VH-VL binders against Protein LST7 (LST7). Designs and how they scored, part 42

Target 1, 242 residues: Protein LST7 (LST7), of Saccharomyces cerevisiae (p53237)
Amino acid sequence: MSSTVISLAHFCDKHGPRIISVTQSAEKGTLGEELLVPDYPTESYCESCLLQFPEESTRSMRCFIEDVPFITTQYSSIRYQLLNSIIKRAFSEETMIYDNMPFIFFDDLRGLNLVIGFKLYDENARGNERRYCFILTVDSRSHDDSMKMLSEHWNFIIGGFDKMIAYIKNIHKSEFLGKNKTVENNLETLNNNAFIGSYLRANKSKFGRNLVSLTDDKFLFVRIHKWNSFLLHTVMNENKLP
Key: E = the ipSAE of ESMFold2; O = the ipSAE of OpenDDE; V2 = 0.75 times the mean of E and O plus 0.25 times the DockQ between their complexes.

## First folded at step 17 (VH-VL; framework fv_anetumab)

Design m6 (from k5 with heavy chain P28S, light chain T31Y; at its last look DockQ between E and O 0.55; V2 from the best seeds 0.73)
Fold by OpenDDE, look of step 17:
Structure m6 (fold): chain C 242 residues (1-242), chain A 119 residues (1-119), chain B 111 residues (1-111)
Amino acid sequence: as target 1 above (242 residues)
Amino acid sequence: QVELVQSGAEVKKPGESLKISCKGSGYSFTDYWIGWVRQAPGKGLEWMGIIYPGDSDTRYSPSFQGQVTISADKSISTAYLQWSSLKASDTAMYYCARQPYEFGWFDPWGQGTLVTVSS
Amino acid sequence: DIALTQPASVSGSPGQSITISCTGTSSDVGYYNYVSWYQQHPGKAPKLMIYEVKKRPSGVSNRFSGSKSGNTASLTISGLQAEDEADYYCSSYTDSDTLVVFGGGTKLTVL
């Protein structure tokens, strides 16, 4: 069965493209326990790569919608290597420099991928920005079926991602302005400027920051989980891809 | 100016140990990867491995795994490449280079360290 | 060993444009835009000329440009000058245990 997953990824100053979270669905009527414990080698992560839940010991989030389990983890049950390659490709595309501009790519091995990127200003990052993207992956060998599904749910999917991104940007802005009242007028300008190449110019020490820190929302990943679960549930119920 | 300066040329015999160095300056040494690249005489470039000095995270090419040790001392902004037992086949120019992320491009490069291993 | 394929040598006359190809697979050049090009003069360290397929570092001449089609990346040098005579290496990220791979190098001769 073709699996659809939603990933949140970022461009780490240390690692490059990295997965932050993956939301997946399990079989109806199950607990989806197989998704809770990724059987993948543990990779080193830094502060900026962290999936952080309100409880520090929590590494995954699970919910049920109409008896279907949805699980968010740092890693995917889908071939971890494939997802990593998808993320790496996503960030290698030039379209990633544009906020909220969706782009799609497909291949027989990695399926259909819809990517929406966004940036957050951070003076502690190279280029003074953190880059992120949401990725909807349809693990199907049928390009036509996948594209049909996307087309049928395009407004819903894009709208969902836009809402999430808007929320993240808004809370980030609020946090930033709360700390830096003098920079209110420049924040929009800073977010819109592509500091491509600034990675080479950064002589000052930088450090990692995760999304919870950037937004001061300890429930951010809970929200993202809920949004992703809802999106997946809606898309999967209407179109069962062979 | 960002610069990597490597230690001087080495002449060794087979079986001897060796540690060469690469010192970074002009940038935050702990925030960038350092990669090592081998170039045998008259041959091309070979990726050996990388280290992140900030936490000493290290990655090796399979061809060099267990053959060399990459390390770093962030207190003096220096990365190292070492052999426990040199072989004649280790004769090469060795370059260190800065990488912005784990598989990023190399810029700048050190001037290289020539290692000659002969009986 | 995973390697990118480059022509052993290319040549051109001053003022001409030449192109050096770098051919990989769908697991490296063909899938990712993480191709870099390096210039190496005899007895010198390599110098970054192009990164991420087509981006040029500060200080590198605009005569150098990069592109990619399918599994093949290309370095184009326009207005060829004597100083361009050097070895050129491509590199790419790979999905294998070897994170970065280099091409075999191309010797550019300016006639």
Scores: ipSAE 0.861, ipTM 0.931, lowest interface PAE 0.5, mean pLDDT 89
Fold by ESMFold2, look of step 17:
Structure m6 (fold): chain C 242 residues (1-242), chain A 119 residues (1-119), chain B 111 residues (1-111)
Amino acid sequence: as target 1 above (242 residues)
Amino acid sequence: QVELVQSGAEVKKPGESLKISCKGSGYSFTDYWIGWVRQAPGKGLEWMGIIYPGDSDTRYSPSFQGQVTISADKSISTAYLQWSSLKASDTAMYYCARQPYEFGWFDPWGQGTLVTVSS
Amino acid sequence: DIALTQPASVSGSPGQSITISCTGTSSDVGYYNYVSWYQQHPGKAPKLMIYEVKKRPSGVSNRFSGSKSGNTASLTISGLQAEDEADYYCSSYTDSDTLVVFGGGTKLTVL
């Protein structure tokens, strides 16, 4: 059980706020197997909520950084109630306006939370957009200690989230142009009409789309896992949080 | 023009069954929750539970679990509230209302169905 | 028990501003921003006036506004009019299986 975790969440059209993934660490020198969630039926989740790894049967991802295991799962039975509460507050905050501006909140039970929200265009979603956020949660015994850690790593954490968000938005934009609209302003480009398939698109999807579908990047959640693991390792290694 | 139209008032005896309806129109019925709210005479509003007609996902307030059945028929855009055995204490106005997600606000509301249970 | 406390009644004169309170706990109104307000005239269904603390649905007059401080949400009606006389209910998300809890209601009397 880590004292600091990173979550990715979204506002599902059916459920409201839902956790997509949680990245956390286990004790150095262990395998972290207690954090690996067995396969669970997804009957209570929709497509937009789905954590999807390239291997179809995989429901969790593990890596090791300097002998510390980092695990990403969709479910954390120990922390899930607190994280569900945190995301429901986060998406309801007035400062959640999805402009990459970070905000924080704190309470004694749920700790210190740093949030950055972002949006992706999806004409199949309500309001033609899907809303997401990354959340760093410090399971703090002390507001002052948590704020000190956050202040010392502010630019690093914000910069890390900004880079991952920018990556997601960039490949989403590329996928969107490739499937829905081809922009060719030069007929000399290899005498080929690229992206003709975007003009032959049949119908909108009735179900929600997850981030893999929205970006056409089957490794997206692997990249998120590795990036979040890197962020956590750096924060833990320099300032040991409770 | 989103509307919820409920079935008419009912007068029943204790022990009888009852199924009241709520028909939605002017929106995608399967993409929103339908919630049921009870208001006993002279009393406030009580949330009873919800259904997502798209997949029949149904949730009940603990106070009403096992007391009523919430269901839907998406082919006719209709949700239902059902009792297998009415009690006099079930006398109330029952509203259906649309919710955008599991715990979202209620908009619009049906006009209400008055259920009277007496000997 | 998760209960939202509203005053039983509030009164005001035409043209005044009036505020109706809705007090919960640090586990509902105080933590989340999922407070809604409903107006109910006698014999009528409730009508959504405010959602997510301060947002107004289209078609609701800007005389109605919402706010929150600590564990208390407030509905403010400015420029009070005779047709504003009704019962007003707040609601909030809660962490329990109930999901949504209503307040006891406030009868607004326009003098």
Scores: ipSAE 0.724, ipTM 0.869, lowest interface PAE 0.9, mean pLDDT 84
ESMFold2 (binder alone), look of step 17: mean pLDDT 91; pTM 0.939

## First folded at step 18 (VH-VL; framework fv_anetumab)

Design n1 (from k5 with heavy chain P28S; at its last look DockQ between E and O 0.67; V2 from the best seeds 0.76)
Fold by ESMFold2, look of step 18:
Structure n1 (fold): chain C 242 residues (1-242), chain A 119 residues (1-119), chain B 111 residues (1-111)
Amino acid sequence: as target 1 above (242 residues)
Amino acid sequence: QVELVQSGAEVKKPGESLKISCKGSGYSFTDYWIGWVRQAPGKGLEWMGIIYPGDSDTRYSPSFQGQVTISADKSISTAYLQWSSLKASDTAMYYCARQPYEFGWFDPWGQGTLVTVSS
Amino acid sequence: DIALTQPASVSGSPGQSITISCTGTSSDVGTYNYVSWYQQHPGKAPKLMIYEVKKRPSGVSNRFSGSKSGNTASLTISGLQAEDEADYYCSSYTDSDTLVVFGGGTKLTVL
């Protein structure tokens, strides 16, 4: 089935790398039921790790684009072990310094992975920052075929991730406009450049926070689901790219 | 100044119980893991397990599962390593160390607690 | 399970450079960059020297550097000094139930 997925992950203060969401497609004309994980335990997750839809009982989201089902959930019963390995590698790469510069890595087991990391200010997080990445994974044994697809879609994929990251950063900034107008320049500095000394002093923070809480947007993960589904559909449909 | 201070050396007989301690200071004790590491005389380091004092989430190495109990009292910023019935093979130096996440590096380390089980 | 292999001992003279190896597999050192190095003097607790393959904590001399290639991580000590004489341990995240494993240790002798 689908050889390409998009993940959102973060580096949890308690757990290290954790997947927040995975968007996958199933075969055209099916309902994609094999990708749904309607009920799974969430008690093992800290607040910052959770995929949160507006309805608290909702554990996955499905949509259809031209009869192709796209599913977003936190667990992938098909790819769980693979994706956990991918994010543990991704966050450990030397180029993961959250500078908004994409990077790639490849190996025979984990396929080709395009990663872009970003961070958000949070006074309750270690170092006053929470660290995230979007990852496009091409789960293919062929390095050459994966690189060809990535090369042909590079600007589209990076542009798509950049737009979603900019959206998240903007509504996160808007949340602080309602609380303190004079912090804007300090926030931009902290969000773009984490300082080692600041990390040490702020390391006494208490709890993790969900992206929904950081943005005050209860539909945030619905938007991410729809955007990632659009990106995947376009990449799989060759006629929609330059 | 981040510091882990362990309880003093112990001399015990086989079959006795023992609980050793590791007190953290200079940082938010509940926001980091505490790991326990064994070093038998003249031997290397062995990871035993970890605890997150904030919620008591506890994990054990398979080699030590069921052999020891790891616990913490967050009200006094102290982690514990405990045996219900010591064996001569438990003779070792035991270190606690702070980890930033569940498989992170170890920094700082406690000074160690020597446990000697003989007779 | 998969163990990290270190040489039992290495030696060097003051001013020289030496390298201590730590060999794992594609389930740990070969794939992930969660390798740490610890120095332990006799009667003392271990001290973190290198984390995440090549990062140095504040206060650790730049004479200590880390690297990896394939399944092998390396600790390099340049400009050897008498106080560098100690045991050195690597550690790594693993894809096993153990999560973190240590190497067997390397005794460094400064001649």
Scores: ipSAE 0.747, ipTM 0.875, lowest interface PAE 0.9, mean pLDDT 85
Fold by OpenDDE, look of step 18:
Structure n1 (fold): chain C 242 residues (1-242), chain A 119 residues (1-119), chain B 111 residues (1-111)
Amino acid sequence: as target 1 above (242 residues)
Amino acid sequence: QVELVQSGAEVKKPGESLKISCKGSGYSFTDYWIGWVRQAPGKGLEWMGIIYPGDSDTRYSPSFQGQVTISADKSISTAYLQWSSLKASDTAMYYCARQPYEFGWFDPWGQGTLVTVSS
Amino acid sequence: DIALTQPASVSGSPGQSITISCTGTSSDVGTYNYVSWYQQHPGKAPKLMIYEVKKRPSGVSNRFSGSKSGNTASLTISGLQAEDEADYYCSSYTDSDTLVVFGGGTKLTVL
């Protein structure tokens, strides 16, 4: 069955393209238990890849909207390989721009994918920036059906992602300015700097930082989960793909 | 300047153990992967595996899994490639190279270590 | 075994433009822009010439350029010089258990 999922991914200084979180829906009337305990590869995630919830022991989040379970995990047991391929392709795309400009790609294996990228300044990162993207994946072999769904909900989806990205950027900015008051005028410029060959030139020691650390918002991923769940629910209820 | 310097040429017999080294300088050694590449005489390049010295995370090519051991000592900015028991077929030039991420490009390369295994 | 296919040899005269192809599959070159090219002179270590299909490292001549179409990546050397005579290898990320794969190499002869 065709399903729609929303992923948050980043370009890790260590790993390259990595998933931070994936939000999935289960069947109505179920608990979605199969999504809560995903099998994931033995590959290690670093600090910058970390999905962190307020409760340290919590590795997943679940909510219900109209009796439909929505689950966010760092790994997807069902779609790990697919999502891994998707994010690698997304970050390799020439049209990948980190200014909230959406781009779309489709193929028979990976389905339809809407990608929106953004950057956050971080002096502890290679190139002094962290790169992220939200990805809406419609796992369907039907290009037409997928595009129809996307088109019908375009403004809603894009608006949702824009709000999330804006929120992240704003709280990051606040956190950054709180620590570095003298750099207020340069923050936008720093965030918009193009990553050009910095991987080859970095000589200083760097270390990983996750989004919670960057934003000082321990509830950030809870918020993202709620937004993603709401987006998915709205899109799925109005246009169910076979 | 970023540089990788490898240990000298080795001449061994079949069945002997060997450990060769690759020392990095001019960059943060713990923040980049080190890959090993084999090149048999007159042949092409073969990816063997990689290690992240920061946490010793290691990946092997299936062809080399269990055949060699890749390790690193971050305190001296050195990566290692070792064999427990060499074979004649292990005769080759071995290169280490820096990678920015797990499957990124190689730059720079070490000068190579020639390993000759003969009876 | 996953392998990228390169021509065994190519040749050109000084000043000419030559192209070396690297053909993979949809599981590597065809899907991802993680192709790199290396130059290797006899008895020397490989040198990175192109990464991510078309990006050129600092210090590499602008005579070297990269492109990709379908499952085939290409390295183009314009204004061929004697010093360009070397072996050239392509590399790519793969979806397989082998994260990185190399081509068989191409010997470039400058006539």
Scores: ipSAE 0.820, ipTM 0.904, lowest interface PAE 0.6, mean pLDDT 89
ESMFold2 (binder alone), look of step 18: mean pLDDT 92; pTM 0.946

Design n2 (from k5 with heavy chain P28R; at its last look DockQ between E and O 0.60; V2 from the best seeds 0.74)
Fold by OpenDDE, look of step 18:
Structure n2 (fold): chain C 242 residues (1-242), chain A 119 residues (1-119), chain B 111 residues (1-111)
Amino acid sequence: as target 1 above (242 residues)
Amino acid sequence: QVELVQSGAEVKKPGESLKISCKGSGYRFTDYWIGWVRQAPGKGLEWMGIIYPGDSDTRYSPSFQGQVTISADKSISTAYLQWSSLKASDTAMYYCARQPYEFGWFDPWGQGTLVTVSS
Amino acid sequence: DIALTQPASVSGSPGQSITISCTGTSSDVGTYNYVSWYQQHPGKAPKLMIYEVKKRPSGVSNRFSGSKSGNTASLTISGLQAEDEADYYCSSYTDSDTLVVFGGGTKLTVL
């Protein structure tokens, strides 16, 4: 079982904190079949929560790096409840900010979690913004060992997440400007606006939009999968926790 | 202004069926959850369950699962709480309230519907 | 049944500051900042006073404030007024099948 996983989560207008995707690794030399089907598929999702691959019928993605399988799914087949708890805590933290500043929390149940948040402007969202975060979870009861691992790979991990977030923001910006040429100067300001009090505003019609729709990149989750897989492989290969 | 208006007080006998209503106005009814909360006379608040009118997604408290049915008609911005067979212990004030997400806070609240079940 | 623990009653004189505690577990109040407080006058529906531990809705007096330490959330009412006499309930998200749980309520008396 993978001791480290990477999740993409968002704050859904309907559900609150929800997982969009989780990338996990299986044992070397296996196919990782146990990770393809979630044990608890009963969790509801909406359009905004949707993990969408180019082939619409595909709900998971698998790749191999040096004979290690990496799988991305909407839900974790092994740690569904744990990850759900983690993302709820992450979004409730006072230190949760959406400017790519990482924050970390640890406890004996949830392990060590590194969280990086970002926002995207969307007029169809409550508060006119979609909130997301990437979460690296180290499932270990040892705070010191987990922190050591993070410290040893800090720049690599943070750089990876920054790259992903930057890519998402850039393509979103391009898509947005393509539709709204007059608002170029305001987009960054809009994305960085504080969420305070805006979540309760309900005067306009709102509807769900997923990241593929927001970015107009049908391969977005493929890219995220590949980045996460590479990141996990690098971290796990160089430093395995007991 | 956002408002929830509930149906009037009910007086019933044990074994009778009942359906009470909660109508929302001043906001897009399909974009928020509606929760139901019970308050027995002189007692505290009890979470019963919630429904998302947009797609009728419903969650129940384990204590109320199978005891009541929560539904909604989005065409008239109305949520419902119903019993197939009332018991004396169902005597209580019932509140509906708006929730931004499935485990969010309640705001605003309806005025409440008093249900009295007695022989 | 999962319940949050509140004192049955608290009292204070006008102008004083009082605090109502709400104690849960690591599966609710202790881990998540999804605590809300409601005021209920006799014969009236509850009113939201605080959400997400410390956030105040529009229209709610700044005399009401919320905090959390460990497994205990607190509602503080400063400059106590006669109109503050009511029942107060806390609530929280829980990791259990009961998504939302309420405290037992606290009766606040203004002396």
Scores: ipSAE 0.806, ipTM 0.897, lowest interface PAE 0.7, mean pLDDT 89
Fold by ESMFold2, look of step 18:
Order: sequence, then C-alpha cells, then structure tokens
Structure n2 (fold): chain C 242 residues (1-242), chain A 119 residues (1-119), chain B 111 residues (1-111)
Amino acid sequence: as target 1 above (242 residues)
Amino acid sequence: QVELVQSGAEVKKPGESLKISCKGSGYRFTDYWIGWVRQAPGKGLEWMGIIYPGDSDTRYSPSFQGQVTISADKSISTAYLQWSSLKASDTAMYYCARQPYEFGWFDPWGQGTLVTVSS
Amino acid sequence: DIALTQPASVSGSPGQSITISCTGTSSDVGTYNYVSWYQQHPGKAPKLMIYEVKKRPSGVSNRFSGSKSGNTASLTISGLQAEDEADYYCSSYTDSDTLVVFGGGTKLTVL
C-alpha cells in the first residue's frame, strides 16, 4: 500500500544532509499515537537541524482533517532509514541547484520523490548560506501510478511548496535586513579597506541557526505542519491515489 | 595555508601502547572533522574513523571500533590516534585528513606516520 | 568489507586520454553522488583531485575530470603527462556504519 509523506531537510555544515521535519498521516478515525514522539533526545542534533515548536517540551504536532490525523516530528520511527537515504540522494543530485525548479527521482527502493530546494543567507554558515529542500515522497514501487498521481496534482503540490518557500524567504529577508542595517553601514565603511574585511571574514566562527531563529517566527514549524497536512490530505482523498 | 602535520615514525613491539598525533593549522580546527586512514604496506586506503574536535563527536568504522581510540585536544589543535596494545598487523602508514562533513571528501591530508610493529 | 572495484593498473602514452573506473553498488555509487578521487605519488600522501563526482578543487588541472553512469564512476585524464604517473583511489559515501569506503586503487603508468 502506497503512503505519501512530506519532509523538510537541510545540508548541515557538520553532518551533511539531515531531516528537520517529516509530516505523516495515520488511519482515519485513529489518534495516530504510533506516530507521536512526545519525548525524544535532541542532544545529538545541532542547532541548524532543530525542529522547534513554540512550547519548549513539545516535540510532535498533530492535527485532524476530516478525522484523519496528521503528525509532524523530527524523527520518523516508521521511515527513518528510508527518509535518510532519500535526502542523501536528493542533496547530491546535479539538479539540486536551489533555483526553485522542482525535480523528480524514482527508484524501486526510495519510491517517487518530488524535490524543491531553496537557500537562505546566513553569515554564520559555511559559504554564507544554508541549503534546504522540501520533498514529497510517494513510498510506492509503481513508477507509473505514482507519476500519474503527481502529474494530476502537480500545480497544487508545487504551488503549495512555492508559497511556503516564498513565505520563509520573505520573512527571513525582512528579519535579516532589519537586524543588519547597522552592519551593512559598517561593512561599507570597512570595505574601503579590503584587508580589514578579509581579516574579519577569515576569523568568523561558524555556528548553527534553526529556521525559527533565521525568520524570528516562533510559529514557523506550526505553519509548516499545517501546510503539509493540508497538502497530504488533498492528495490522499483523491480517488486517483496510487 | 591549511596544513596537517603528523608525529614521526614509530617502531614498536606487539603489546606496547602508542599514541600518534595530527596538528592542524591555517583554519578553525573545531569547525571540521579529522579522519584517520590506514594504508598497510603495498595496500590501499582504509577509513578508520573520524572526530569533530569542536564537540568530540566520534565515529568508528566497524572494523576498528574497540581497536583504536580517536581523540582531540582543541586547545592545541591536535587530534590523536592511539592503541592500548599493538599487534604486528597494525604495521601501516596512518594518515589524518580533514573532512567537511561526516562523510565528506578528504582535503588536506597529513604527511603520514609510519608505524612498524615487529617482534 | 565491501569495497569499490577499480582496475589494478592502466597505462597510456603522453598526450593520450585515459579513464579509470570505480564500480560500486546501489548502496553507494549507484544512488549517491558523493564520489571523490585521490592521486598518490610514491612515498607521498594522497591528494584530492575530484570531489562530488565531477568537481575540481583549486589548483587541480582541468585535464582531470570526473563522471558517473549507473554504478560506475570514472576519472578521465586528458593530455597525459609523465607527472600523472601515480596510484589513483576513488572513495564514496555508502549506506553503512563505515560511511566512506575506498576503491582498491589503480596504478597509472605513463609510457
């Protein structure tokens, strides 16, 4: 039986590809408790990898749409090996150039995967950027059936991801520009001396920042959960699902 | 320039302990992994394990777990590979190398430390 | 214990192009694009020539190029020169606790 999930992942400076969040559904009429992870260790995750909900002890989020539970966690106990393989492949694909152009890959083990990458400026990251992607995964060995479902929902799925990415980029840009107005003025003064600018850049320490920090939006992952749940519900309720 | 400098060649007997070093310079030592690679005489390269000096996060190849200890002292930008009890089969060239993430490429490499273990 | 397969040796004349293969499986080269290539002259440490299948680090000649098809990655050296005579190793990420595996190495002889 085919199952569709949505992941958010990034390329961590320390770890390489890592999952930030995964949204999954459970059977209609259940509470989806098998997908909840109310308490799990986060000490092995760096700050840039962190899924962060507004309430500090909350590590899973659940909602219901037409009696179907949708759950978002950082760790998928059901699919963690599959999803880890998927993101390692996705970030290594030549078509992953973070230009908001979606791409697709399929194989018998990893199913059909629709990927759209984006990046955010971060002076604290290697290369001054943090790289992300959203991935819709259809865990099915039937390429034709999965591709037919994706084609029929293409505009809806891509439109949803585009809106989520645009929101993230816009609030990041607003927060970044607001915080860095004084720095930009000082950099213009310092840039008349290329030696000083090079020295400051060479000594800059790297550290991780999660998406909540980069956007100053403590509800960001709640919004992502809601967006992903709506996308999944729409795709699942069509009679054309593979 | 980014550089890794290893300690000198060692001649040891089976059962003896050994700790060899790898000192990094020209970059922030705590921001990159240091990996250890073995090359037995006339043989190829074999990944042994890796450490992130910034937080001491350490991974071992299954073939080497329990056989060696990888450590680092970030205050002197130095990583270490050590044995508590050497075997003749430990005779090899040992390289340290910098990796950008836990399974990334190796660049630069240290010059190597030849360890000879013989009766 | 699973390693990447390389030919033991390859040879070419100055000015020719040669290709060294590196064959893995669907757990590594066939699925992922985390292949790198290293040159090792006698008595010297390895040197990175290619990373992420086809990317060249600064200071490496454009005569060196990388590619991948199916389960096989390839290093191509064009305009072969005497200084290219060395051992060449590929490496790849693999789905295992080892994380990175090396090929057995290929001795390139310039005739």
Scores: ipSAE 0.763, ipTM 0.879, lowest interface PAE 0.9, mean pLDDT 85
ESMFold2 (binder alone), look of step 18: mean pLDDT 93; pTM 0.946

